# VHH binders against Putative glutathione-dependent formaldehyde-activating enzyme, part 5

Target 1, 157 residues: Putative glutathione-dependent formaldehyde-activating enzyme, of Halomonas elongata (e1vbt6)
Amino acid sequence: MLLEGSCHCGAVRFRVVSPHPYPFNRCYCSICRKTAGGGGYAINLSGDADTLVVHGAEHTSIYQAEIDGLTSPGERHFCSRCASALWVFDPRWPELVHPFASAIDSDLPRPPERVHLMLENKPDWVEIESREQDRCFAGYPDESIAEWHARLGLEEG
Short names: E, the ipSAE of ESMFold2; O, the ipSAE of ESMFold2 at other seeds; V2, 0.75 times the mean of E and O plus 0.25 times the DockQ between their complexes.

## First folded at step 1 (VHH)

Design e03 (framework vhh_4orz_3)
Fold by ESMFold2-Fast, scan of step 1:
Structure e03 (fold): chain B 157 residues (1-157), chain A 118 residues (1-118)
Amino acid sequence: as target 1 above (157 residues)
Amino acid sequence: EVQLVESGGGLVQAGGSLRLFCAASGSIFSIYAMAWLRQAPGKRREWVALITSGGRTDYADSVKDRFTISRDNAKNTVSLQMNSLKPEDTAIYFCAADYGTWSYFDYWGQGTQVTVSS
């Protein structure tokens, strides 16, 4: 699926093809919460980096998280004008880009099941809107993004 | 939750070799990217080697061509073969697990000490 996205001020717009466009995972870790998590979590999608087209790239800035003295090679790209979080790119996995669902303007499909991860890192004020069908993990989940889509019959391509 | 336990560290002379092991507990180890990091006294932690869930590897320039990272998904282990060791490789080495973007790099073990004498 072709996904279109933008920052709030419109200075940055982008398009990317996602083979796995369901916004199913909610991450409650401190990096996701503080950079893209107004509701206490962030939702990352999967995208093919080679298909990413950016307009207004000169207005993007990169944040690399520091975790206990280590600088993460993961690049969090955001609009330098309005601070909208846009996507994560890690040069160690150059085929993948992870746009934030919050930056996507296209109508994303509703996931039949959500996965809540990194719950041990969730602050007490964040409420989990978990449904009967949802899965919850204290840390990392026990299936990949591709495996989740395959299990639920939702693969594109 | 991923539990990581490192082993294989010790004392070795410059030019020697060591093999570090990381044992992971968890039902689906194969979905995690795994990394080795190190911290020398008074220095920041630095990443050393990485292996993705698909088997792609990458290395810090300081260890390239000397270190090799590998994984055994059947045994839930990741290992680091260290050759041509130098005194500047002296550090505590940590195993870490990541979901596929470094932004979730929250799991690492207690570390194993590597000391390289001249």
Scores: ipSAE 0.011, ipTM 0.270, lowest interface PAE 8.7, mean pLDDT 78

Design e04 (framework vhh_4orz_3)
Fold by ESMFold2-Fast, scan of step 1:
Structure e04 (fold): chain B 157 residues (1-157), chain A 120 residues (1-120)
Amino acid sequence: as target 1 above (157 residues)
Amino acid sequence: EVQLVESGGGLVQAGGSLRLFCAASGFTFSNYYMAWLRQAPGKRREWVALISSGGYTDYADSVKDRFTISRDNAKNTVSLQMNSLKPEDTAIYFCARGPLRYSGYDFDYWGQGTQVTVSS
């Protein structure tokens, strides 16, 4: 599925092909929460990095988190004008780009199951709204975004 | 439970070689990126080498062309061949598991480390 996205001010617009467009991953870590998590979490999708086309790229900036004294190679791309979080790219997985669901303008499908991850990092004021079918992880989940789609029969190519 | 156990550290003279091993258990090893990081006394941990599930490798500039990372999926082992060692390579070396293709955080599990000391 072709996904179209943008920042709030419209200076940055992008499109990317996602074989796995369900917005199911809710990440509660401090990086996701502080950069893209007004509700206490961020939602990441997957996209094919070589299909990513950006208009207004001169208005993007990159943030790399420092974790345990190490600079993460993960690149968080955001609009330098309005601060909208747009996507994450990690050069260790150069085939993948992870747009934030909050930056997608295309109609995303409703996930039948949500995955809540990095729960050991959530502050007490953030409430986990979990359904009976949802899965919860103190750290990282035991499956990738692609594996989640495969398990639920939702791979759309 | 995920376990990562390092071995192979020791004392070696400058210009020498060492091979480090990391034995992994408690997860499907072949599905994960694996990495080696090091921490010298009084300094931050720094990334040294990375190997993907498919065998892609990457190295920090400080060790490029001297160190080689490899894996054996049948034995659930990742190894680091260290050649042309320098005194500044002296550190505790840690094995780490990367997330399964999640780009919000780099590593979720670490071993206890193995000491490498390079004498001048």
Scores: ipSAE 0.012, ipTM 0.276, lowest interface PAE 8.6, mean pLDDT 82

Design e05 (framework vhh_4orz_3)
Fold by ESMFold2-Fast, scan of step 1:
Structure e05 (fold): chain B 157 residues (1-157), chain A 120 residues (1-120)
Amino acid sequence: as target 1 above (157 residues)
Amino acid sequence: EVQLVESGGGLVQAGGSLRLFCAASGFTFSKYAMAWLRQAPGKRREWVALIYSGGSTDYADSVKDRFTISRDNAKNTVSLQMNSLKPEDTAIYFCATEGWYSGSPAFDIWGQGTQVTVSS
């Protein structure tokens, strides 16, 4: 599925092909919460990095987190004008780009099951809206985004 | 839930060797890069060795040519062979996995580590 996205001010627009377009994950880690998590979590999608086309790229900036004295090679791209979080790219997985669902303008399908991850890192004021079918993980889940789509029969081709 | 259990540490004399092991569970091990980090008393944690999902490796300059990282995807284990050990290698050694999403913490440590002490 072709996904179209943008920042709030409109200075940055982008398109990317996602074989796995269901917005099923909710990540509660401090980086996701503080950079893209107005509700206490962020939602990442999977996209094919080779298909990413950006207009207004001169208005993007990159943030790389520092953890225990190490600079993460993961790049969080955001609009330098309005601060909208747009996508994550990591050169260790150069085939993948992970747009934030909050930056997607295209109609995203509703996931039949949600995955809540990094729950040991959530603040106490954040309530988990977990349904019976949802899965919860104190840290990382036991499957990738592609594996989740395959398990539920939701791959786009 | 991700679990990493380190083992293989101990006391060795300078010039000796040790092999560390990390048993991993709770995630699709073969899809993620694995690392070894270490922390000496009163110092920050530092990265030592990396092995990517495709098998490529990187090493910190301080351990290059002395340490070898390897993985066994069938057993969900990562190992660190440490040769020509020096007193400055004394530290708690931690196994770490790279975040499941790009931009997550560079390395996430889940276990308590394994102590390596190198006497002169």
Scores: ipSAE 0.014, ipTM 0.240, lowest interface PAE 7.2, mean pLDDT 80

Design e06 (framework vhh_4orz_3)
Fold by ESMFold2-Fast, scan of step 1:
Structure e06 (fold): chain B 157 residues (1-157), chain A 119 residues (1-119)
Amino acid sequence: as target 1 above (157 residues)
Amino acid sequence: EVQLVESGGGLVQAGGSLRLFCAASGRTFSSYAMAWLRQAPGKRREWVALITWGGSTDYADSVKDRFTISRDNAKNTVSLQMNSLKPEDTAIYFCAKDLSYGSGYYDYWGQGTQVTVSS
């Protein structure tokens, strides 16, 4: 599926092809929560980095998290004008880009099951709205984004 | 919360071998992707090796075929076997858990272990 996205002010617009466009994962880690988590979590999608086209790229800035004095290689791209979080790119996996569901303008499909991950990093004021079918993990889940789509028969291709 | 303690560093001559260990404590060790990173004097930190929660491994081109990452679930340990060491491998080596669901944000623990390779 072709995903189209933008920042709130419209200075940055992008498109990317995602074979796995269901917004199913809710990540509660401090980086996701503080940079893209108004509800206490961020939702990361999968995209093919080779298909990413950006308009207004001169208005993007990159944040790299500093953890215990060390700089993470993961790049969080955001609009330098309005601060909208847009996507994560990690040069160690250059084939992948992870746009945030909050930056997507295309109609995303409703996930039949949600996965809540990194719950050990959740502050007490964040309440998990878990449905009966949802899965919860203190750290990493036991499957990847692609494997989740495959298990539920939702991948494109 | 997981704490990670690195060990096994030291001084070795070029062509030699070292084995680094990372001891993990806390919850969900087997659910994390684990990585080794290094920082040489005056250089940027770089990723070296990764082992996923599913057991798949990946290596930086500079260490491929010389280093091997493995895990011991009974001991909650991840290790890095370093063979055919070069002076360019001199660095502080850090063990990290991957908190990013594969997108590369690491939670760094401990102070690392120093590896020095003499010519």
Scores: ipSAE 0.013, ipTM 0.267, lowest interface PAE 8.2, mean pLDDT 79

Design e07 (framework vhh_4orz_3)
Fold by ESMFold2-Fast, scan of step 1:
Structure e07 (fold): chain B 157 residues (1-157), chain A 117 residues (1-117)
Amino acid sequence: as target 1 above (157 residues)
Amino acid sequence: EVQLVESGGGLVQAGGSLRLFCAASGFTVSSYWMAWLRQAPGKRREWVALITSGGSTDYADSVKDRFTISRDNAKNTVSLQMNSLKPEDTAIYFCARTYKGGYLDYWGQGTQVTVSS
């Protein structure tokens, strides 16, 4: 599925092809929460990095998290004008890009199951709206985004 | 509660091999991305190897084809097999737990590896 996205101010617009477009994955870790988590979590999707086309790329900036002097290779791309979080890219896996569902303008499908991860890092004010069918993890989930789509029969390939 | 304990370091001659072990407690290693880092004298810690929760691996260019990271889910351990060691590999080696797309959140006290010429 072709996904179209943008920042709030419109300075950055992008397109990317996603074989796995369901927005099922809610991450409650401090990086996701503080950079893209207005509801206490971020939702990231999967996309083919070689299909990513960006207009207004001169208005993008990159944040890499740093702890104890070590810089994470994960690149969080955002609009330098309005601060909208757009996608995460890790040069270690250059074939993949992870756009944030909040930056997608295309109508995303509703996931039949949500996965809540990094719950051990969730602040007390964040309430989990967990449905009976949802899965919850104190840390990382036990399957990838591609594996989740395959298990539920939702592959777009 | 979360702890990482490294072992297996020591003195080895150039061209030799060592296997490092990381014993984890307070969490399950298969649910996290795990990494090995090293710190040479007078330098910052640098990343050398990574294994994702799904089992994919990646390596720094300096150690590619010489080092192999692996995970034993039953023992809750991560190991680093180091072959064809060079004096430049001399460092304290640290095991770390990583956040997806982010920084390290826990690491051990390290184990010393010394490679003689």
Scores: ipSAE 0.000, ipTM 0.162, lowest interface PAE 11.9, mean pLDDT 79

Design e08 (framework vhh_4orz_3)
Fold by ESMFold2-Fast, scan of step 1:
Structure e08 (fold): chain B 157 residues (1-157), chain A 121 residues (1-121)
Amino acid sequence: as target 1 above (157 residues)
Amino acid sequence: EVQLVESGGGLVQAGGSLRLFCAASGFTFSDYAMAWLRQAPGKRREWVALIYRGGSTDYADSVKDRFTISRDNAKNTVSLQMNSLKPEDTAIYFCAKVWDSSGYYPRFDYWGQGTQVTVSS
């Protein structure tokens, strides 16, 4: 599925093909929460890096987080004008780009099951709005985005 | 479900060597990059060595040319060969799974209890 996205001010626009466009993961860690988590979590999608086309790329800036005392090679791209979080790119996995669902303008499909991860790192004021069918993990699940789509019989592109 | 069990730590004199082992279970080991991290008393955890699915390796500058990371996919094991040990290498060493097929930003999973390495001067 072709995903179209943008920052709030419109200076940055992008498109990317996602074979796995269901916005099912909710990550509650401090990095996701503080950079892209207005509700206490962020939602990352999977995209094919080779298909990423960016308009207004001169207005993007990169943030690299420190995680457990280590400087991450992961790049969090955001609009330098309005601060909208846009996508994550990690050069260790150059075939993948992870746009934030919050930056997507395309109509995303509703997931039948959500996965809540990094719950051990959420602050007490953040509420987990989980349904009976949802799955919850203290850290990372043992299942990738691609594996989740395969398990539930969901395939796009 | 996912379990990482470290072993091989101990007391060694400066200039000596130790080999650490990590036995992994609960996931498809060959699908993930693996790492060794360490935490010294009163200090933050720091990355030491990484081994990717294809066998490529990366090392922190503090251990480069002294430490060697390797993996055995048939036995679900990661090893860390530590040579020319220094007192500043004293730390608890942790085996970690790297999330490399998640579709999310990859991070280290700290799932082992760790193994203590003490280097006397």
Scores: ipSAE 0.006, ipTM 0.187, lowest interface PAE 9.6, mean pLDDT 80

Design e09 (framework vhh_4orz_3; at its last look DockQ between E and O 0.55; V2 from the best seeds 0.00; counts 0 for: pae O 3.1 > 2, grease 33.4 > 24.2, SAP .848 > .668)
Fold by ESMFold2 at other seeds, look of step 2:
Structure e09 (fold): chain B 157 residues (1-157), chain A 121 residues (1-121)
Amino acid sequence: as target 1 above (157 residues)
Amino acid sequence: EVQLVESGGGLVQAGGSLRLFCAASGFIFSSNAMAWLRQAPGKRREWVALISYGGSTDYADSVKDRFTISRDNAKNTVSLQMNSLKPEDTAIYFCARSKYYDFWSGYPDYWGQGTQVTVSS
């Protein structure tokens, strides 16, 4: 499906095709929480990088996190005017782009399950509002997006 | 258990070449991005070269046009061809694995013990 997104101030708008705009990954790590996660987590989606179209790209900036001296190759794109988090691109997976759900204006379908990850780094005051079918991980899942789709019987887009 | 074993390091004169190898075991190699990182004494670790599970590559600016990363999914190996070596390339070189979710952590989720490369002036 075609997803349309924007920053709050309107300086940046984008479109991206996401055959399955899930799983809804709730990431509780300190990077996601502090850069995009006012509720204690950020929600990341998956899309086809080759389909990304950006209007107002001159108003985007990139943040690459540094942990223990290593700069991540992952690029966190955000609006330089209003600080809205927009998407992540990582050259380790160049066919993918990961828009933040908070930036998406399109209606999103209900995912078959949500994933809660990096719970080792979750602040104690944040409650995990999980559904029975959701998956919870102290760190990262041991499966790729493709493996996740295959496990749940989802068709390739 | 996950294991990454680097080899091929050594001492070489400036302008020379080396080829590093990484043998991987204990995981589904073809589903993972692989990389080479390096660390000189007293310096930060840095990404040198990346190769996606689909074979697309990316390089640090300092090694572009001199280094080539490749992978063999049938043999579970990653290689780094290093040409036109400079004394600044002296470091311990680590083979690293990244699972899909690692883009949020800034770290590869596993790297080996490394192999020393020393480039003399």
Scores: ipSAE 0.360, ipTM 0.701, lowest interface PAE 3.1, mean pLDDT 83
Fold by ESMFold2-Fast, scan of step 1:
Structure e09 (fold): chain B 157 residues (1-157), chain A 121 residues (1-121)
Amino acid sequence: as target 1 above (157 residues)
Amino acid sequence: EVQLVESGGGLVQAGGSLRLFCAASGFIFSSNAMAWLRQAPGKRREWVALISYGGSTDYADSVKDRFTISRDNAKNTVSLQMNSLKPEDTAIYFCARSKYYDFWSGYPDYWGQGTQVTVSS
């Protein structure tokens, strides 16, 4: 599925092909909450890095979080004009790019099952909205985005 | 269960070379990205080199043309070839595992004890 996205001010627009377009992951860690999590979490999608096309790239800036005293090699790309969080790129997995669902303008499909992760790191004021079908993890889940889509039969052809 | 054991450190003069080794056990090595990190006296820890489970490599700007990371999945080892060493490369070098977290950009979940590299001027 071709996904189209943008920042709030319109200075940055992008397109990326996602074979895994369901917005099912809710990440409650402090980095996701503070950079892209107005509701207490951020939602990441998976995209093919080779297909990413960016217009207005001169308006993007990169933030690399400090984790356990280290600067993470993961790059959080955002609009330098309006601060919209756009996507994550991690050179450890250079074939992938992870746009935030909040930056996607295309209609995303409704996930049949959500995954809540990094719950050990959420503050007490953040409430978990969990349904019967949802899965919850104190830290990392036991499957990748691609594996989740495969298990539920939701792969893009 | 997870163990990472570094070796190959030592004392070398500026301009010299060293090769570091890391022996990994307790996990499926071929499915994980591996990294070398370092900590110099009085400095923050920093990542030095990364190798993905698919073999793609990335390096810190300070070492890009001098260091080479490689892996041997049959032996569960990751290596760091260090050429043209500078006094500024003096540090404890750590081997680290990065589990595949394709929706979280965290940094390593397991570390070795480290191996000392000292580069004299």
Scores: ipSAE 0.242, ipTM 0.592, lowest interface PAE 3.9, mean pLDDT 86
Fold by ESMFold2, look of step 2:
Structure e09 (fold): chain B 157 residues (1-157), chain A 121 residues (1-121)
Amino acid sequence: as target 1 above (157 residues)
Amino acid sequence: EVQLVESGGGLVQAGGSLRLFCAASGFIFSSNAMAWLRQAPGKRREWVALISYGGSTDYADSVKDRFTISRDNAKNTVSLQMNSLKPEDTAIYFCARSKYYDFWSGYPDYWGQGTQVTVSS
């Protein structure tokens, strides 16, 4: 599926092809919460990095998180004008790019189940709102975005 | 059970070269990204070089074109060739691994005890 996204002010627009378009995962880690998730979590999608096309790239900037004094090689791309979180690229896995669902303008399909992860970092005021079929993890889940889609027969293209 | 053992550090004159070596055991080496980090006294740890599970490399700007990371999946080893060394490269160098996760913390899963590199001015 072709995903089209943008920042709020319109200075940055992008497109990326994703065979895995379901916005099923909610990451409650402090990085996602503070940089991309005003409700206490963010949703990451996965896409083919070779297909990413960006208009207005001069208006993007990169944040690399620090954890325990170590700066991550992971690049959190955001609009330098309006602060919209757009995507993550990590050179450890250069074939992938992870747009935030919040930046996507294309209609996204409804996931039949959700995953709640990094719950060890969730502040107490955030309620999970899980359903019976949802899966919850204190840390990272046991399957990737691609494996989740494959297991449920939801891959596209 | 996971072990990363660094070697090859030492004292070298500015402009010289060193090769660091990391022996890995206790995990499926070929499915992990590997990296070298460093920490000078009183400074924060910083990323130096990384190599993806597929062999693609990336470098911190400060070492680009001077350092080369490589991996040998048959021997479970990672190396860092350091050329044109500067006093600013003086640090403890750590070998590190990262498992693939869709939701990056940026945090390596494991790193060794390190090997000292000292570059005299």
Scores: ipSAE 0.354, ipTM 0.676, lowest interface PAE 2.7, mean pLDDT 88
ESMFold2 (binder alone), look of step 2: mean pLDDT 82; pTM 0.837

Design e10 (framework vhh_4orz_3)
Fold by ESMFold2-Fast, scan of step 1:
Structure e10 (fold): chain B 157 residues (1-157), chain A 118 residues (1-118)
Amino acid sequence: as target 1 above (157 residues)
Amino acid sequence: EVQLVESGGGLVQAGGSLRLFCAASGFTFSTYDMAWLRQAPGKRREWVALITSGGRTDYADSVKDRFTISRDNAKNTVSLQMNSLKPEDTAIYFCAAHPWGYSKFDYWGQGTQVTVSS
């Protein structure tokens, strides 16, 4: 599925093909929450980095977090004008880009199951709105994105 | 629940070779990306090598052409073959497991010491 996205001010617009356009991951870590999580979490999608087309790229800025004494190679791209969080790119996995669902203008499909991760980092004021079938993890999930799709019988988007 | 146990470290002379092993348990190993990182005395940790669940490999420029990462999904093991070792490769080497699509490594082993004498 072709996803179209933008920042709030319109200075940055982008398109990317997502084989897995389901907004199923809710990440509660301090980095996701503080950079893209007004509700206490960020929702990360998957996209094919080779298909990413950006208009207004000169208005993007990159933030790299420090994690346990290491500068993360993960790049959080945001609009330097309006501060909208747009996508995460990690050069260690150059085939992938992770747009935030909040930056997507296209209609996203409803996932059959949501995965809540990094819950050990969740502040007490954030309530987990978990459905009975949803899965919750103190850290990372016990399955990969590919395994999640296989378990639920989902086709590539 | 998740356990990563490194082995194979030791003392070796410059130009020598070592093979490191990481035994993994507590998760579906075959679906995870696996990485090796290292921390030299007085330095910050740095990434060394990556092997994806699909078998693609990638390396830091400092170790390219000298190190080879591999995995054995039947044994839940990731390995790092280190050739042409240099004194600057002296570090504690850590195994890390990462689900595809995230930039943070939460599953780290305790590390194995590699010392390369000049």
Scores: ipSAE 0.000, ipTM 0.220, lowest interface PAE 12.1, mean pLDDT 78

Design e11 (framework vhh_4orz_3)
Fold by ESMFold2-Fast, scan of step 1:
Structure e11 (fold): chain B 157 residues (1-157), chain A 121 residues (1-121)
Amino acid sequence: as target 1 above (157 residues)
Amino acid sequence: EVQLVESGGGLVQAGGSLRLFCAASGFTVSNYAMAWLRQAPGKRREWVALIYSGGTTDYADSVKDRFTISRDNAKNTVSLQMNSLKPEDTAIYFCARGRTYYDILTGFDYWGQGTQVTVSS
């Protein structure tokens, strides 16, 4: 599925093909919450990095998180003008780019099952709205985005 | 429940080699990113090597080409082969289980107690 996205101010617009476009996971970790989680979590999608086309790339800036003394090679790309979080790219997995669902303008499909992860890291004020079919994990599940789509028969690639 | 126990540290001469081991219990190491970090006296902890659930490895510039991280799934262990050791490698070495978000490392949730490595000139 072709996804179109943008920052709030419109200086950055992008397109990317996602074989895994379901916005199924909600991550409550501090990096996602503080950079892209206004509701107490962030949702990343998966995209094919080779298909990423960016307009206004000169307005993007990169943040690399510092994690227990490690500067993460993961690049969080955001609009330098309006601060909208746009996508994560990690050069160690150059085939993948992970746009934030919040930056996607295209209508995303409704996930049949949501996954709530890193729940031990959520602040007390964040309430979990879990459906009976949803899965909840105190830490990170052992299932990747691609594996989730495969398990539910939702692969598009 | 979750436990990480390091071993293999000790005193070694500059130019020598050591192999560190991390025995994990309460979880399967192949399902997580696993890391070796070190802390020298008076310095912050710094990472030196990572192995992700998919098997991809990453190294800090200071140790690349000298250190090799690996895992033994049958024994549920992670090891760090350290070659061409330098006095500046002297530190307490910690095994840690990584938290990942879409294969992006976001932190560490469990740590071993550490093992001392001392490299003499």
Scores: ipSAE 0.012, ipTM 0.350, lowest interface PAE 8.4, mean pLDDT 82

Design e12 (framework vhh_4orz_3)
Fold by ESMFold2-Fast, scan of step 1:
Order: sequence, then structure tokens, then C-alpha cells
Structure e12 (fold): chain B 157 residues (1-157), chain A 119 residues (1-119)
Amino acid sequence: as target 1 above (157 residues)
Amino acid sequence: EVQLVESGGGLVQAGGSLRLFCAASGFTFSRYGMAWLRQAPGKRREWVALISSGGSTDYADSVKDRFTISRDNAKNTVSLQMNSLKPEDTAIYFCAKWTEYGSGLMDVWGQGTQVTVSS
């Protein structure tokens, strides 16, 4: 599926092909929560990095998370004008880009099952809204984004 | 509960070698990247080596070609082989989990193991 996204002010617009467009992952880690998680979590999609096209790239900035002086190789791209979180790119997985569902303008499908991950990192004020069908993990789940789509018969190719 | 326990540190002469170990428990080790970091007195922590869940490695320039990181998923351990040690390698060495989901960030630290390189 072709995903179209933008920042809130409209200075940055982007398009990326996602073979796995269901917004099912809720990540509660501190970086996702503090940079893109107004509800206590962020939702990352999977996209093909080679298909990413950006308009207004001069308005993007990159944040690399830092813990006590240590710089993460993961690149969080955001609008330098309005601060909208847009996507994550990690050079260790150069074939992938992970746009945030919050930045997608395309009509995303409703996931039949949600996965809550990194729950060991969530603060007490964040409530987990888990349905009986949802899966909860203290750390990372037992399957990849692509495997989740395949298991539920939702893969697009 | 997540636990990371480092071992293998000690006193060594410049030019010598040490091997550090990190025993992990409380999570599915094979699904996480792992890292070694160090902190010298009065300095901030710095990363020295990373290994992905799939075995891909990366090193800080200061240790490249001297240090080798490896993992054993059957034993839930990550190791750091340190060769050609220099006095500036003196630090407490920490093991950490590393996420493979787009952020590449370390989220759990062990208590550390002291490495002292003399001369």
C-alpha cells in the first residue's frame, strides 16, 4: 500500500510503500513515548526505505537518542518547524523505514489484533487498553511486523 | 525481571588481553540486540560494541580491530574479546540490551565489571 504522510504544518510531505500497513504495534519504550507518544506509546509502521520520497526535506531534522552521552544509531526524523515526528530510520536495517502512524494521512486499516510491547518501560500513569484478543509483551514480541501480517492473512505481497 | 550480570574484568598490562562476559536473564535473549559500553571515572558512558539479534556487529572507532563482540543464544551470553589493551581502555564495562525496532537504543544496564590497564 502506498502511504502518504505529512507534518502538522505541511512543510514536510512524504510517500512510502508499505507491504505491512496495519497499525497494530503500540510501543511503550521511553524514546517512542517521549518523542511520538502523547498517549504513552507510539505506533510504528513498516515501509520500504528505497521507495521513500520526501518533499520539503530541507525542513526535516534528525534526532539520535542519547543516554548519558551515548548516541543511538537510530535516526528519528521530524519537522524542524512544527516538531511532528515523521519516521525512524536505522542504518543497521537499511532496507526499512518506520513511519509513525500519527504522521500518516492515508486511511489506515483497523487492526484485528493489537500488540503492546516494551511494557516493562511504561510509566504508571499510562493505561493499557488491552482487548481479550490483544497480545502484551514485557519486551519485544515473538514475531516480526511481517510475520504478524502473514499470520493474520493480511499481507499485501 | 530483567538481569544482566557482567564478569571477566581485572588488571592487565598494556598490550594484554581480557575477555568479558554478560549473562542475561528475564527476557528472550535471542530477540534483542546487545551492546558493551564503558565509563571511565569522571567521564560519561560511551558505547564500544554492538551486536544485533542476527549477529551483525559495529564498533566505536577507538576500539575497532582490537575488540570483538560475540553472542551465544543457547547460553544467553554476550562476550567482548579485548586485545591490544591500552591504558585509556581503563573503565567499568557495562552490558546492555539494544532494541532492533527502529530506535537502536539501549534500555537496560548491568552493574558493570572493572577493567584496569596498567602502564
Scores: ipSAE 0.015, ipTM 0.234, lowest interface PAE 6.9, mean pLDDT 79

